# Ledger of designs, part 17: VH-VL binders against Mediator of RNA polymerase II transcription subunit 20 (mdt-20)

Target 1, 198 residues: Mediator of RNA polymerase II transcription subunit 20 (mdt-20), of Caenorhabditis briggsae (q61a42)
Amino acid sequence: MGVSWVFEAEQTAKSVERILEGIGAELMGQFQVDVIPYNPATPSTDYATNIVMHHSKCPQSTFSICPKTDFRVSPKAVCDRGFDLILGKLAGGLVIDNAGKIEINGNEYNIHSDWTVRVGTATQGTTVKGVVVEVEYDPTVIIVQCREMMAEFIKQVFNKYHETQPEIFKITEKPERYSTLDTMWQYLQIAAKLRKKT
Short names: E, the ipSAE of ESMFold2; O, the ipSAE of OpenDDE; V2, 0.75 times the mean of E and O plus 0.25 times the DockQ between their complexes.

## First folded at step 4 (VH-VL)

Design b53 (framework fv_relatlimab)
Fold by ESMFold2-Fast, scan of step 4:
Structure b53 (fold): chain C 198 residues (1-198), chain A 119 residues (1-119), chain B 107 residues (1-107)
Amino acid sequence: as target 1 above (198 residues)
Amino acid sequence: QVQLQQWGAGLLKPSETLSLTCAVYGGSFSDYYWNWIRQPPGKGLEWIGEINHYGSTNSNPSLKSRVTLSLDTSKNQFSLKLRSVTAADTAVYYCARGYEFWGDYFDYWGQGTLVTVSS
Amino acid sequence: EIVLTQSPATLSLSPGERATLSCRASQSISSYLAWYQQKPGQAPRLLIYDASNRATGIPARFSGSGSGTDFTLTISSLEPEDFAVYYCQQSYDTPYTFGQGTNLEIK
């Protein structure tokens, strides 16, 4: 997977998709991201809230993040999809918080072969919370090789949102080691904000 | 080593606008929600609102129409403006960091600013 | 909004005794509850988050328990510095709300 820039749009999903169609983007199919809180089952457990995430681009993977003060110090893991069953079956451990689940569903577009843009609507139950856009540059996982190109892409296509640049892009010293977890962290930050809306 | 330092005007007349600023030292600014919480004399705590690095805000519905939250990312500062103040707005105002950004608990607090609204 | 009710309003105890403070939510908040200690003239200090996890630097005598609507803060053996006002806070939904406080005072 490439380097991604994820942001919340203040437009409808349809409006964003019209922008993409206007620049010749090709509809590739649907995508989905799940953000699912798991809370301690009993007060006596040592477990903290753990956020389990899925992204349809990585259908064999489950992402787990225990959010702390920042990304670096947050316990996090990438594991096989079966991890969900283990979490859900801990007798004195973690239980799913279905009320707090955020689901992002929408469409995936390809632009000039190298760019994937995903536009989804975030919902909590039946309530629409907002619109989330992911711009992925597929050819590299090295931020310094694509940071300027991605910023220019965002400025040209989504000018209003150039200030939403992920923090990892703003680090000037050896900004390497981008992984799918960095994408998941961006989705988690947005989901946390959307949960609190309305 | 994270520290929050706050300042602003403490004596106001009814109908004026309260303005407070909080500066963050010694830690990441972009990964947290930054909060304002107040405490009227002899009473409990009331959450005012939160703002994140992207300028997204959420406010207590009881205050939302009067609250403006803002950021200055170049200085690692965030600010509260509360317009049309009344005597009911007399309180100690605290800035605070949201510890768990999925759900905000407040792990670092500013020193507090006493705001008195009197005619 | 979610209302938190703390009991008792005032608790008078001596050093060395066990303190038990209660917080009840008007609806289920899962485990999204924190406890704070506040001394006169000071900002609140985070003690417990996510119902049962001690914040950094908090002594082991402080423990939290509960889930859903009923939560408890326990201080196993009171020290002189523990006499303060204690607040619970929910982070399940906005607006975030606090209980009215329990004043733990020296007998």
Scores: ipSAE 0.016, ipTM 0.542, lowest interface PAE 5.7, mean pLDDT 84

Design b54 (from r2 with heavy chain N52D S56E, light chain R91Y N93D; framework fv_relatlimab)
Fold by ESMFold2-Fast, scan of step 4:
Structure b54 (fold): chain C 198 residues (1-198), chain A 120 residues (1-120), chain B 107 residues (1-107)
Amino acid sequence: as target 1 above (198 residues)
Amino acid sequence: QVQLQQWGAGLLKPSETLSLTCAVYGGSFSDYYWNWIRQPPGKGLEWIGEIDHYGETNSNPSLKSRVTLSLDTSKNQFSLKLRSVTAADTAVYYCARGYDFWSGEPLDYWGQGTLVTVSS
Amino acid sequence: EIVLTQSPATLSLSPGERATLSCRASQSISSYLAWYQQKPGQAPRLLIYDASNRATGIPARFSGSGSGTDFTLTISSLEPEDFAVYYCQQYSDYPYTFGQGTNLEIK
């Protein structure tokens, strides 16, 4: 687990993968991210939408986020995968929204051993919604130690997307440990945006 | 009870910069997206852009080169600057609150509006 | 950008009648559509969001329906205060866009 920068590409997945192959990236395999909404069964302020997420890098974990305006005020938790069944069967006020599920599937690449880049196509049902790229710097979980290197990497490889710098990179002033929930939040923001596209 | 109040210069000459400010009372500033919308006389509504409490913006591509959105979290205020105005920018300008609820972003509270006239 | 087309441009009815206002999107917007009411000299007022959910304080005579590209705002029995301009708005994609408005006027 490292520090990640997740963004939506305006290019096709194949076009992004050609860029990566051009700079010597090695294909490592496939990856998947799921974004699954659970909505209140009835209009109610007692129950709010919860988003359940999975990332193939953390196969034994389930991430749950109740999205608000920003990461810090959004209730969120990390659980083991067994909690998927418990949430579905015991949450009497929430109903899974299968129609609203975003699934991101694609390929994972390694660059110079320190960088992992994931390029996936986001779908909602059978509709393609867009292309999502995750750039992960593997050696550290401290944002201040890699923020400049990651910005430079994005400029050199994905110049157009430098303006997509994650919010967490802007507010960290001293060395703070990055968590997988910060990665999941970035995927959630992208998925929310992609759901608004045709 | 949330209330938005807006102010700024209402009479401009072509090429000047429009500057409007909106203040938020009676509610949380940090949990929302803050929007600007305009309405030329006798016409419909046009979305200008939005800003969250971290200063991240989304704006209408037709206006993006001329629009600057900013906020002052210490005062619960957000502002619009529109550069190089022309007569086509004559409109009533509104600020409004938006929600990020994953699947919906309604504009639920609006400022009173500010008429901006661009004339010689 | 997604274009919203409202029809009719003007709807002339009497109090007590049912009003049906239409909004068509140039592309599918799922249910990401809101309706606003605007009276002369006032800011717009949110009526309906997510195509069919009434905003807080909105009377039950207002209802919304539709999904994808075709949406309807219905006022089951017009009150004198309901004569106003109505706008639909999509928030499915940036930039957010509004329809051109339907003017609901007294016949």
Scores: ipSAE 0.017, ipTM 0.522, lowest interface PAE 5.1, mean pLDDT 84

Design b56 (framework fv_ebrasodebart)
Fold by ESMFold2-Fast, scan of step 4:
Structure b56 (fold): chain C 198 residues (1-198), chain A 120 residues (1-120), chain B 108 residues (1-108)
Amino acid sequence: as target 1 above (198 residues)
Amino acid sequence: QIQLVQSGAEVKKPGASVKVSCKASGYTFTDYYISWVRQAPGQGLEWMGWINPNSGETNYAQKLQGRVTMTTDTSTSTAYMELRSLRSDDTAVYYCARDLYYWGSYFDYWGQGTLVTVSS
Amino acid sequence: QAVLTQPPSVSVSPGQTASITCSGDKLGDKYAYWYQQKPGQSPVLVMYQDSKRPSGIPERFSASNSGNTATLTISGTQAMDEADYYCQAWDSSTDYVVFGGGTKLTVL
């Protein structure tokens, strides 16, 4: 498990993958992320939207986030994968919003053993909404040890996007250890933006 | 405004060398590659090579390797292309172009072209 | 050497749709780009990454790329569209750029 930097690419998945193949990245397989809203069945001030997420690198886990203004104050949990099947039955005020589901599918690459880069196309139903890239530095879970190196890696590989540094990388936000929930938060924010696109 | 301004026309004898300049303005010079493309009279576009202004690394078309050298001067935002051992079939308009290398090497801005005539 | 093949010329009447093709082995697995060049002028990018249009290029320009063939389509063709059109692709294995031979579009 490493520290991840997730960003929306302004180019196609085909273009990003050609860059990676051009620098000798090794194709490792496929990856998938899904972002599934659960909305209140009846409008109420007591009920809030919950976002249920999965990432193929954590196949046994379900992530649940109730998004607020920032990561710190947002209620969130990591549960066993089976929990997402139970949520629909036990949360009597919440129903799945299939129309709002964002699914990211693509390929995972390894570079110089220490780097994993995931490139996926985000879809909502049958509509393509954009391209999402996840750069993961595998050797550490300590943000301050790698954030400058990650920015330089992104600049060297893509010649841009190094200014899309996640707010979570600031020391006042999450100074000690990086977790998969920090990755899920980044995906959630990007998915929310993509849902607004025509 | 983004511009690439090239040096003026040259007339050379076979065996001579020519050095064409390309001055960039309106953007951060080191953020984009520069490609060189030539076009013989009445013929199509032929890619010659690219240079990365930030590192100085180059990649030349196979048929020109050994005769072409590309350089940059970042202090003046200028790219140079030198072609040696000129032959009559090197007569062409030579273009520099801003190269979006990481997005599949395509050219959004072009210089105005420099005519190089090689004749005895 | 693998090359991109374009028809040398295409003729169309004003207001009709012009189609210019660019053929190459598995070209649809690569990005295709299109340039317009008028006599005595530098090339101008008119389509990038298969089907995207740069700012300033009219909506009547569109393109596709699948299988072995990329196609530039100009609907409602106007006299001002008369020019040479070049397709371009990039070979990631050699890091070389390849241009098609060019197509002269005549608007009669």
Scores: ipSAE 0.000, ipTM 0.436, lowest interface PAE 20.1, mean pLDDT 84

Design b57 (framework fv_ebrasodebart)
Fold by ESMFold2-Fast, scan of step 4:
Structure b57 (fold): chain C 198 residues (1-198), chain A 120 residues (1-120), chain B 108 residues (1-108)
Amino acid sequence: as target 1 above (198 residues)
Amino acid sequence: QIQLVQSGAEVKKPGASVKVSCKASGYTFTDYYISWVRQAPGQGLEWMGWISAYNGDTNYAQKLQGRVTMTTDTSTSTAYMELRSLRSDDTAVYYCARDEYFWGSYFDYWGQGTLVTVSS
Amino acid sequence: QAVLTQPPSVSVSPGQTASITCSGDNIGSKSAYWYQQKPGQSPVLVMYDDSDRPSGIPERFSASNSGNTATLTISGTQAMDEADYYCQVWDSSSDHYVFGGGTKLTVL
């Protein structure tokens, strides 16, 4: 697992894929991310929206985030995929909101062995909401060791999107370890924005 | 035990400014946005803008752009809304509300309201 | 900017079902929210995310949102439900919250 920079593209998925093919990227296969809201089955003490996420790179994991204003303050967990429905006790637990589900489906590319770029189209039901790109630098999980290289990669490949740099990349003089939850948070921020689009 | 407590009623002359406070308690102040909503006598609800208690980002209703300023003081868990160049049609009850803007877009807890009367 | 239209008033007898509509272009593609406001009091959230009910709100409150109309339904209406009701959405095109004009529910 590497460090990822996830952003919304202003162009079509095909346009992004043409850029990648133009620089010699190799198509590796398909990828998928889903963002699934769960609401309380019965009235709660407060509103308690829980977002369940999956990423095809981690097929055995389920990510759960209760979103607040910032990553640090949002309760979050990583669970084994097989146990999420069993432990939930649906009779008094959370109920899936299928109407609010966002799916990101697309293609995964490899560039010079060290870079993985995923380009997907986000949909809610049958409605296309936008295009999401994930740039992953595979060799490290230490942000300060790769953030300048990733910024340069994005600038050189796309000639834009530098303004979308994740907040976690703006850390202080500490080697912070990156986790898959940091990738999931980036997808969640984009999904929340796309959810509001009409 | 979530509570938003606003400052008391104000009477102002046209052209003056008013600054309303909203003190939050019972939750982590920086976890939520604060929206301001006003209501003229006998009229409906009108959104004025929101502020992030986390980073201070603001978004103001276009009609009020240039006349309104929203701020927060995290040390006292207090949000402020200042409205300048007051007119008689700014007479309203002003509410602060806890805003779940990130995923949703709604106001789950409201302050008691502050009546601002603008008269000559 | 999106405009949400509500009937100015709805009257029901105690025990009847009250239906309050909120009309707006493609409102079903947005999440709708409902607030109850009694005279001299602050608004109270009674429905969120189209059809979800907050803790403390009676089961007789329900809601739907599809096409161009969101609807708040109060079954077995009680005198205590007499209030003004407002619908609300976030309008991404204008980057604003939008409220309906409000509906006065009279129970008698």
Scores: ipSAE 0.202, ipTM 0.695, lowest interface PAE 3.5, mean pLDDT 86

Design b58 (framework fv_ebrasodebart; at its last look DockQ between E and O 0.02; V2 from the best seeds 0.00; counts 0 for: pae O 4.9 > 2, placed apart)
Fold by OpenDDE, look of step 5:
Formats: sequence, C-alpha cells, structure tokens
Structure b58 (fold): chain C 198 residues (1-198), chain A 121 residues (1-121), chain B 108 residues (1-108)
Amino acid sequence: as target 1 above (198 residues)
Amino acid sequence: QIQLVQSGAEVKKPGASVKVSCKASGYTFTDYGISWVRQAPGQGLEWMGWINPYSGETNYAQKLQGRVTMTTDTSTSTAYMELRSLRSDDTAVYYCARGYDFWSGEYFDYWGQGTLVTVSS
Amino acid sequence: QAVLTQPPSVSVSPGQTASITCSGDKLGDEYAYWYQQKPGQSPVLVMYQDSKRPSGIPERFSASNSGNTATLTISGTQAMDEADYYCQAWDSSTEYVVFGGGTKLTVL
C-alpha cells in the first residue's frame, strides 16, 4: 500500500483503461470499494451519520468515519469486518442506508511495478453515477516524498484531472505517514458528490 | 543525481569516539530519513538506527543505546553519526542510507560510499 | 528480537536459476526487501515490498514472500550477478530494521 490519489473521471471506464493500456499498464485483477451511510434511528445531537467503507485491498478491514468539516477532526477508526455487525447495536442505534450506498467496481492495473491504478464504475443501486480512478504510488507512504511525482504522473496520463489533487497533498508539510483512511476519505468525498448527481 | 557522500576513513583508539558525516544532495533533505548501517570485515549488514531530519526524532538499535548519537544539519543537508566508547569490534565500514519511508527508514534506496572506521590499540 | 536467516552460500551455473531464501517470523507480517552487494561496493536495492523491482533492476530478478519465507529468484543468472545478497525487513512494533545474514551467490 502506498499514497493514493482518487478522482472522478468525466469519461467512460473503458476510455480510461485504453489510456492505461497505451502506457503499458497490466491488468492485475478486480477491485471493489463501497461507501455505506449509517444514520441514527432518530435525529440526535449526540449521534451523527457514520460512514462505513470497505476496500478490496483491505479485505479484513472496515473503515469507519463520522464525517465532519475536516478529516482531521472526523472521528475515524479502522476495525475488523465484524464491526459491521455491531453498528446497529451501538448506543443510540444506527440504521443502514442501503439506498445511499455507493459501490465502485472495476479493474486494477499495475504500471512499471511502482504504480497501481484502479478504474471503477460507481453505482447507487442500479444507477450508474460515474467513474472513479485511484492512482496509487506503492513505494512510499509519505506524501512529501511522492506528491510532485504523482502530480506529474496525473498530468501526463490524466491531464484534465491534474487539478483534482487531494487536499491532504496540499496541506501536508511534514513527512507524516499516509494511511488507508486517507484514501477512504477521498472515496467518501467523491461518493458524497456522486450521490447528489441527477 | 541523488548522492550521499560520506567523510573519509578514521583510525581510532579503544575508548575514543568517532563522528562520521553524510552529505546528501539531489533531493529535499528533510523529506527522507537517514539510516546508518555498518558492516564488519567479512560480516553482514547491521542496522544501527535512523534519524528524521525534519523532527530530529531518532531510533537506535538496542545494542548501541547510550553509545550512538545521530544528528542532522538541515542547513548543509548533512547527517552525522557519533559512536562513543569505541572497541575493536566496532571496526567496520559505516554506511549512511536514505530511508524511503521517512518514519522508520523502512528500506534504503540510496547509500553512501561507506566510511571505514578502524579501532586498534 | 527479530531474526532473518539466509543460507550462507548458493551456487549456480550461468543461465540457470538461482534461488535465495530468507526466513523469519516477521516476514509473515512485514514486507521483505533485498539488496545486492558486490565486493568493495555499497549495497544496492534490488527488490522491495516482497516482489517489486526498482527502476533499473533487470527483469530476471524477482521475489516472493510466502508464510515466513521470502525468496529472491534470479533467472538466467549471469556472471555479473555474483555478489552477496541480503534480505531485510522492518519491524513495525519496534520500528527496527533487521537484515539477514547474507548469502554469497557464486556463479560457477
């Protein structure tokens, strides 16, 4: 696992895949991400929506984020898969919002060993909401070590999306360790926007 | 382009101290950790510790605790490793290496040329 | 204290496949890294994160990690591949780096 840059592509998944194939990307397999809202049974000042997410790269993990205005102040945790089963039993009770669930399914590619690119179609129920691309640089988990290179990669391969740089890339000045939660936050933000489409 | 250039060979007496320097170039010095690894003649690689040039945080191998001090000078992009109370079994080639993982120096993509430190009576 | 164990030496004929193993309990949970060191030279990273090749490393170099054993494989071994090879891991609990004892690869 490395540092990831996730964005919505304004094009078909196949068109993105053609771009990747053109630069020598190798298909490695499939990937899946889901973003599932859990809402309080009744409105409360003490309980808010909790987002539960999964990534096929971390099959044993459940990512939990109670989104606030900023990722840094958002309660968050990495739990085991069993956590999903107890969410409804927590104090106050949370109710799964399957209608609001976003699922991203697609292909995973490797480029020159150092890069992993995931291209998926996002769906809400049976409705296609968009295409999501995750670009991961595997050699490091330190943003400042690779953000410029990643920006250059996006610019060269996905020129029109160069401006979609994750916020964490911009504000990180210290060599802090990037985590999968940082990737999931990006997915969360994208999923939120996709829900509002049409 | 990226280089780690170390100071020259040293000859020391038992009980003395040695300070080896490692000047980094070709990259932002504070973005990567620096680790020190030594190799006794005919022996394998031994990790000594790492330093975070940005925060100054260090982590030393347990066997060297109390005898080793790693420092950096960000103005000159130079890392230093001081080893005190030298003994004969400290005779080795000492390497500085860039840790790709800044937090822990998880692995090393660039190495200095090595500095031979000889400890003899 | 984590320990990585390598065979002291491996011999191979030119053109044949060389395999160097590295065993340790930590390899079940941590990535393996591999370095090549030729006489009088500094180590060179040849594999990282179990099976990934840095830029500039020939494709004949590959590696894998299964259970508590990492394996460096050199297919079509050449004379220039004769060197000492070290495996390495990182202990997330202590943040210590651990090297194997090294393997001398001889190309006969």
Scores: ipSAE 0.022, ipTM 0.656, lowest interface PAE 4.9, mean pLDDT 91
Fold by ESMFold2, look of step 5:
Structure b58 (fold): chain C 198 residues (1-198), chain A 121 residues (1-121), chain B 108 residues (1-108)
Amino acid sequence: as target 1 above (198 residues)
Amino acid sequence: QIQLVQSGAEVKKPGASVKVSCKASGYTFTDYGISWVRQAPGQGLEWMGWINPYSGETNYAQKLQGRVTMTTDTSTSTAYMELRSLRSDDTAVYYCARGYDFWSGEYFDYWGQGTLVTVSS
Amino acid sequence: QAVLTQPPSVSVSPGQTASITCSGDKLGDEYAYWYQQKPGQSPVLVMYQDSKRPSGIPERFSASNSGNTATLTISGTQAMDEADYYCQAWDSSTEYVVFGGGTKLTVL
């Protein structure tokens, strides 16, 4: 995947989709992201939650992040899809928190082949939590090559300002290869803000 | 053993600044955020802000925006809070506190011993 | 901006159950946390994530959060439990921490 900018929209999913259609976006299909917390079996302030995530555009991958205060010091891995199938069979250690799961379901659009935009509704159980938009610029994985162009796209199309800018865009000035884990961290941050206690 | 050890008491005049230090030990300093919380004499707790020790990113309480600066030195595992343009109602005990549960929200499992800052003419 | 409201004081007889409430709009959606502060001392975390108890905190401490009200409960209250108690929440939309005004627990 290319470089992505993920944010919470104030508009309805339908309203965002109408904006995209108005600028010539082509509907490409559906997408899904889920964010699933696994907690220590015994309560502890010293052991962090392990967050397991999936993105439908990477169907062979399971993403695991143990979030610390910063992405760069957070243990993280990309595992094969079978990884999540065996987590439910492990005794002790970590317990799935199904009530805390955030699911994002929606539609994927393409604009002039270079841009992919995903618009989804986030839910927790039966409760709608918000609308999430992912803007992906496909031609590069180097943030500095596309950062200003993506910011202008977000501002022009969605009337958003720099305050929605992902942290990775703000703190890197070096050529750096963007990875899918960088996108999943953004989804994790959004999900954490949208999730309600269980 | 996790500890947060703060610098000693300060007496300041109005208009001056104060910088309080908080040295952390017993854990990986960059894994957890540091918040600063103050308590005026006979009053409750007031959150001042938070710093990410790895990136230096900060989030300050709106009331203090423009007057406070939080920094860290990762080589010494030390956090700093500087409050500028002091006035008499800044007289308080200033605490540093460790915490962070990215998924569930910010809370504080370990606290420094507190630093009394007195602002008087 | 969010506000957490606690009663200024609660009195209880030794051995009885003390209940300290904390009300605020954010508590419907956010976890409540509780701190104990004895005179001249730093606050100590006594309950987190609504109802979880840190290691080293006596089992007589419990807590709940329902609707817009969190409650700290101390069963079999002892003289050593006399302290100020603060509730706290984190406002995920602003990323600010909010404390309640505090409740002085008196054990008569």
Scores: ipSAE 0.482, ipTM 0.792, lowest interface PAE 2.5, mean pLDDT 87
Fold by ESMFold2-Fast, scan of step 4:
Structure b58 (fold): chain C 198 residues (1-198), chain A 121 residues (1-121), chain B 108 residues (1-108)
Amino acid sequence: as target 1 above (198 residues)
Amino acid sequence: QIQLVQSGAEVKKPGASVKVSCKASGYTFTDYGISWVRQAPGQGLEWMGWINPYSGETNYAQKLQGRVTMTTDTSTSTAYMELRSLRSDDTAVYYCARGYDFWSGEYFDYWGQGTLVTVSS
Amino acid sequence: QAVLTQPPSVSVSPGQTASITCSGDKLGDEYAYWYQQKPGQSPVLVMYQDSKRPSGIPERFSASNSGNTATLTISGTQAMDEADYYCQAWDSSTEYVVFGGGTKLTVL
């Protein structure tokens, strides 16, 4: 997976897709992102919610994040698809919060071979919560190689959404290379804002 | 185990500034946000703002923007709140509180003991 | 603008069930939190995320949030429960904390 910029769109998914069609984007297929909260079995303010995530681009992987004040200090892991879920059930201590699950489903487009744009509708149960867009630059996982180009792409194609630039893009130098967990963190921040109580 | 200990009471004249400290212990300081909440005598709780101890990012209540500054010192696990251009209606008990769970929103599970700031001529 | 409305006071007899309401548009989408404050003391979290009770808070405390109204319920109210109670919500759009005006609970 390349470097991604994820943001919430103010338009409908169809409106975003028309913008993409207008610039010659090719429909590649469907994509899905799951955001599944797990809470301590015994309620406690001392133990944080653990978030389990999946992204259809990485079908063999399960992402786990225990969100804290910042991505860097948040415990996080990448494991084989379904393995952590099985272990979590056996170990106990955590209970799935089905009511809080956010599912993002939509379409994946390719632009000029190097760009992948995903446009999805976020739902919680049967309720539509919003529209999420992921812009991925496929050729690199090194932010400095694509940061300026991605900002210009967002500005040209999505206008004012360049204001939603991820924090990781604002760092002059990053000690680590970009990873899929950086993409998952962006989805998690958006899901947290969209989540609604049942 | 987990506690927030604040600096002592202050008496200030109108126009002065006050800086209140809040020393955290018993947890990893950078894992949780710190909010400041004040309470005027006989009044309710008023949120002033929060700071992320890891990034240093802040978010201040609109009413206080331009007069308040929140900072942290990670090496001593201490948060600070400075309020400038003090007015008599700034007389209140000032609390620091541990919070910020971005999944569930900001709430406060542990509170400091409070610092009384009196602004009088 | 986010506003949370609480009744200024509620009175109950010992052993009676106390009910304190908190109303506001943000509660339809955001969690409610409840704090107890006794005179001269710091607030104490008594309920979080609408209906969860922190460790150390008696089982007689419960809460709910339906539509735009959150409710704190104290069953078998005791003299020690006499305090001011504040509701709180998080406004994710502004990242602001909003407190209710507070309710003074009097036990007899």
Scores: ipSAE 0.384, ipTM 0.755, lowest interface PAE 2.8, mean pLDDT 86
ESMFold2 (binder alone), look of step 5: mean pLDDT 92; pTM 0.944

Design b59 (framework fv_ebrasodebart)
Fold by ESMFold2-Fast, scan of step 4:
Structure b59 (fold): chain C 198 residues (1-198), chain A 120 residues (1-120), chain B 108 residues (1-108)
Amino acid sequence: as target 1 above (198 residues)
Amino acid sequence: QIQLVQSGAEVKKPGASVKVSCKASGYTFTDYYISWVRQAPGQGLEWMGWINPNSGDTNYAQKLQGRVTMTTDTSTSTAYMELRSLRSDDTAVYYCARDLYYWGDAFDIWGQGTLVTVSS
Amino acid sequence: QAVLTQPPSVSVSPGQTASITCSGDNIGSKYAYWYQQKPGQSPVLVMYEDSKRPSGIPERFSASNSGNTATLTISGTQAMDEADYYCQSYDSSTDYVVFGGGTKLTVL
């Protein structure tokens, strides 16, 4: 559990992993994130889509977000993994969009015990869409305690990607509790961008 | 029911500024982006930019960066587009449109258009 | 970077099938949208996300998007379909919306 900064890397996964290995990062294992669109069976006025997500860090949970303009106004929920089965079987309800599914698979590293960095390759079907990096600061869930530290980490490790700072880092003025849904929102935005990448 | 109603036609001299309004009704204003699109007489559609009414974030077409400002007033469900340093080639019908940005980029509801004429 | 090219005009006889193309590099990897604009009116969304029709759009309208070409197809074309048609997509790298130049459909 921690505060995360998720971004799309311009390098290959192997290049990012070499940077991490060069600074003494320890390989901890694999990770996976799924981003699965579900569309209404009948077209709606709003053309709305429901996004179901999983993150291997939270194996007991399914995240559901109906994306609107912002995280705050988007309907969202954290459910048990059984939620997926119910959605698939609901008559007249939601239809899975397998063609739009993004799967992010890769490796998880630990740096100086406080940092977890996940480097994954995003695929849509059999097509590689890009490289996604998640930097997590494990000791706190309070954004104002770590946002300066995280920005400095990104700057020193990658020497770029400052422009990818999550919106929640910019608008938080007081101590605010960070949740896994804030991480899922970041993954959702990146996946939406990657779905139809040239 | 769902509609966008724009302000009336304007005639401006070169170098002036114009501010067009777009009042939304029939839906939750902050749930959708508003895009601005213009069309010069006898020409095609040209995208100018979008605004997120919930955050105030904007994204402007490169060609208009520095001359355009988009704002919203959520208390009146109204979007505004101000274009400065007007030139004769800014003569166009200006449209606001409801923008389904996050999961596709479709303009499903359009304002009636505002004719802005720039002449000497 | 992104440019969408449409033929400036297409002519068909009543009852024939009209085909309007929209060419752009890898447009098939992006969603395509289509708008109909009649003289003095605002554009109307007629197709979204490549091939989906909004409520109220006749089923004679269909569309596809593959490779470098998106296509709007109007079967059994009627006089009322005479209008300018615009394709639209986006440049994911800039988040810019891009319109095609427009096609004037004439029903002879």
Scores: ipSAE 0.027, ipTM 0.621, lowest interface PAE 6.8, mean pLDDT 85

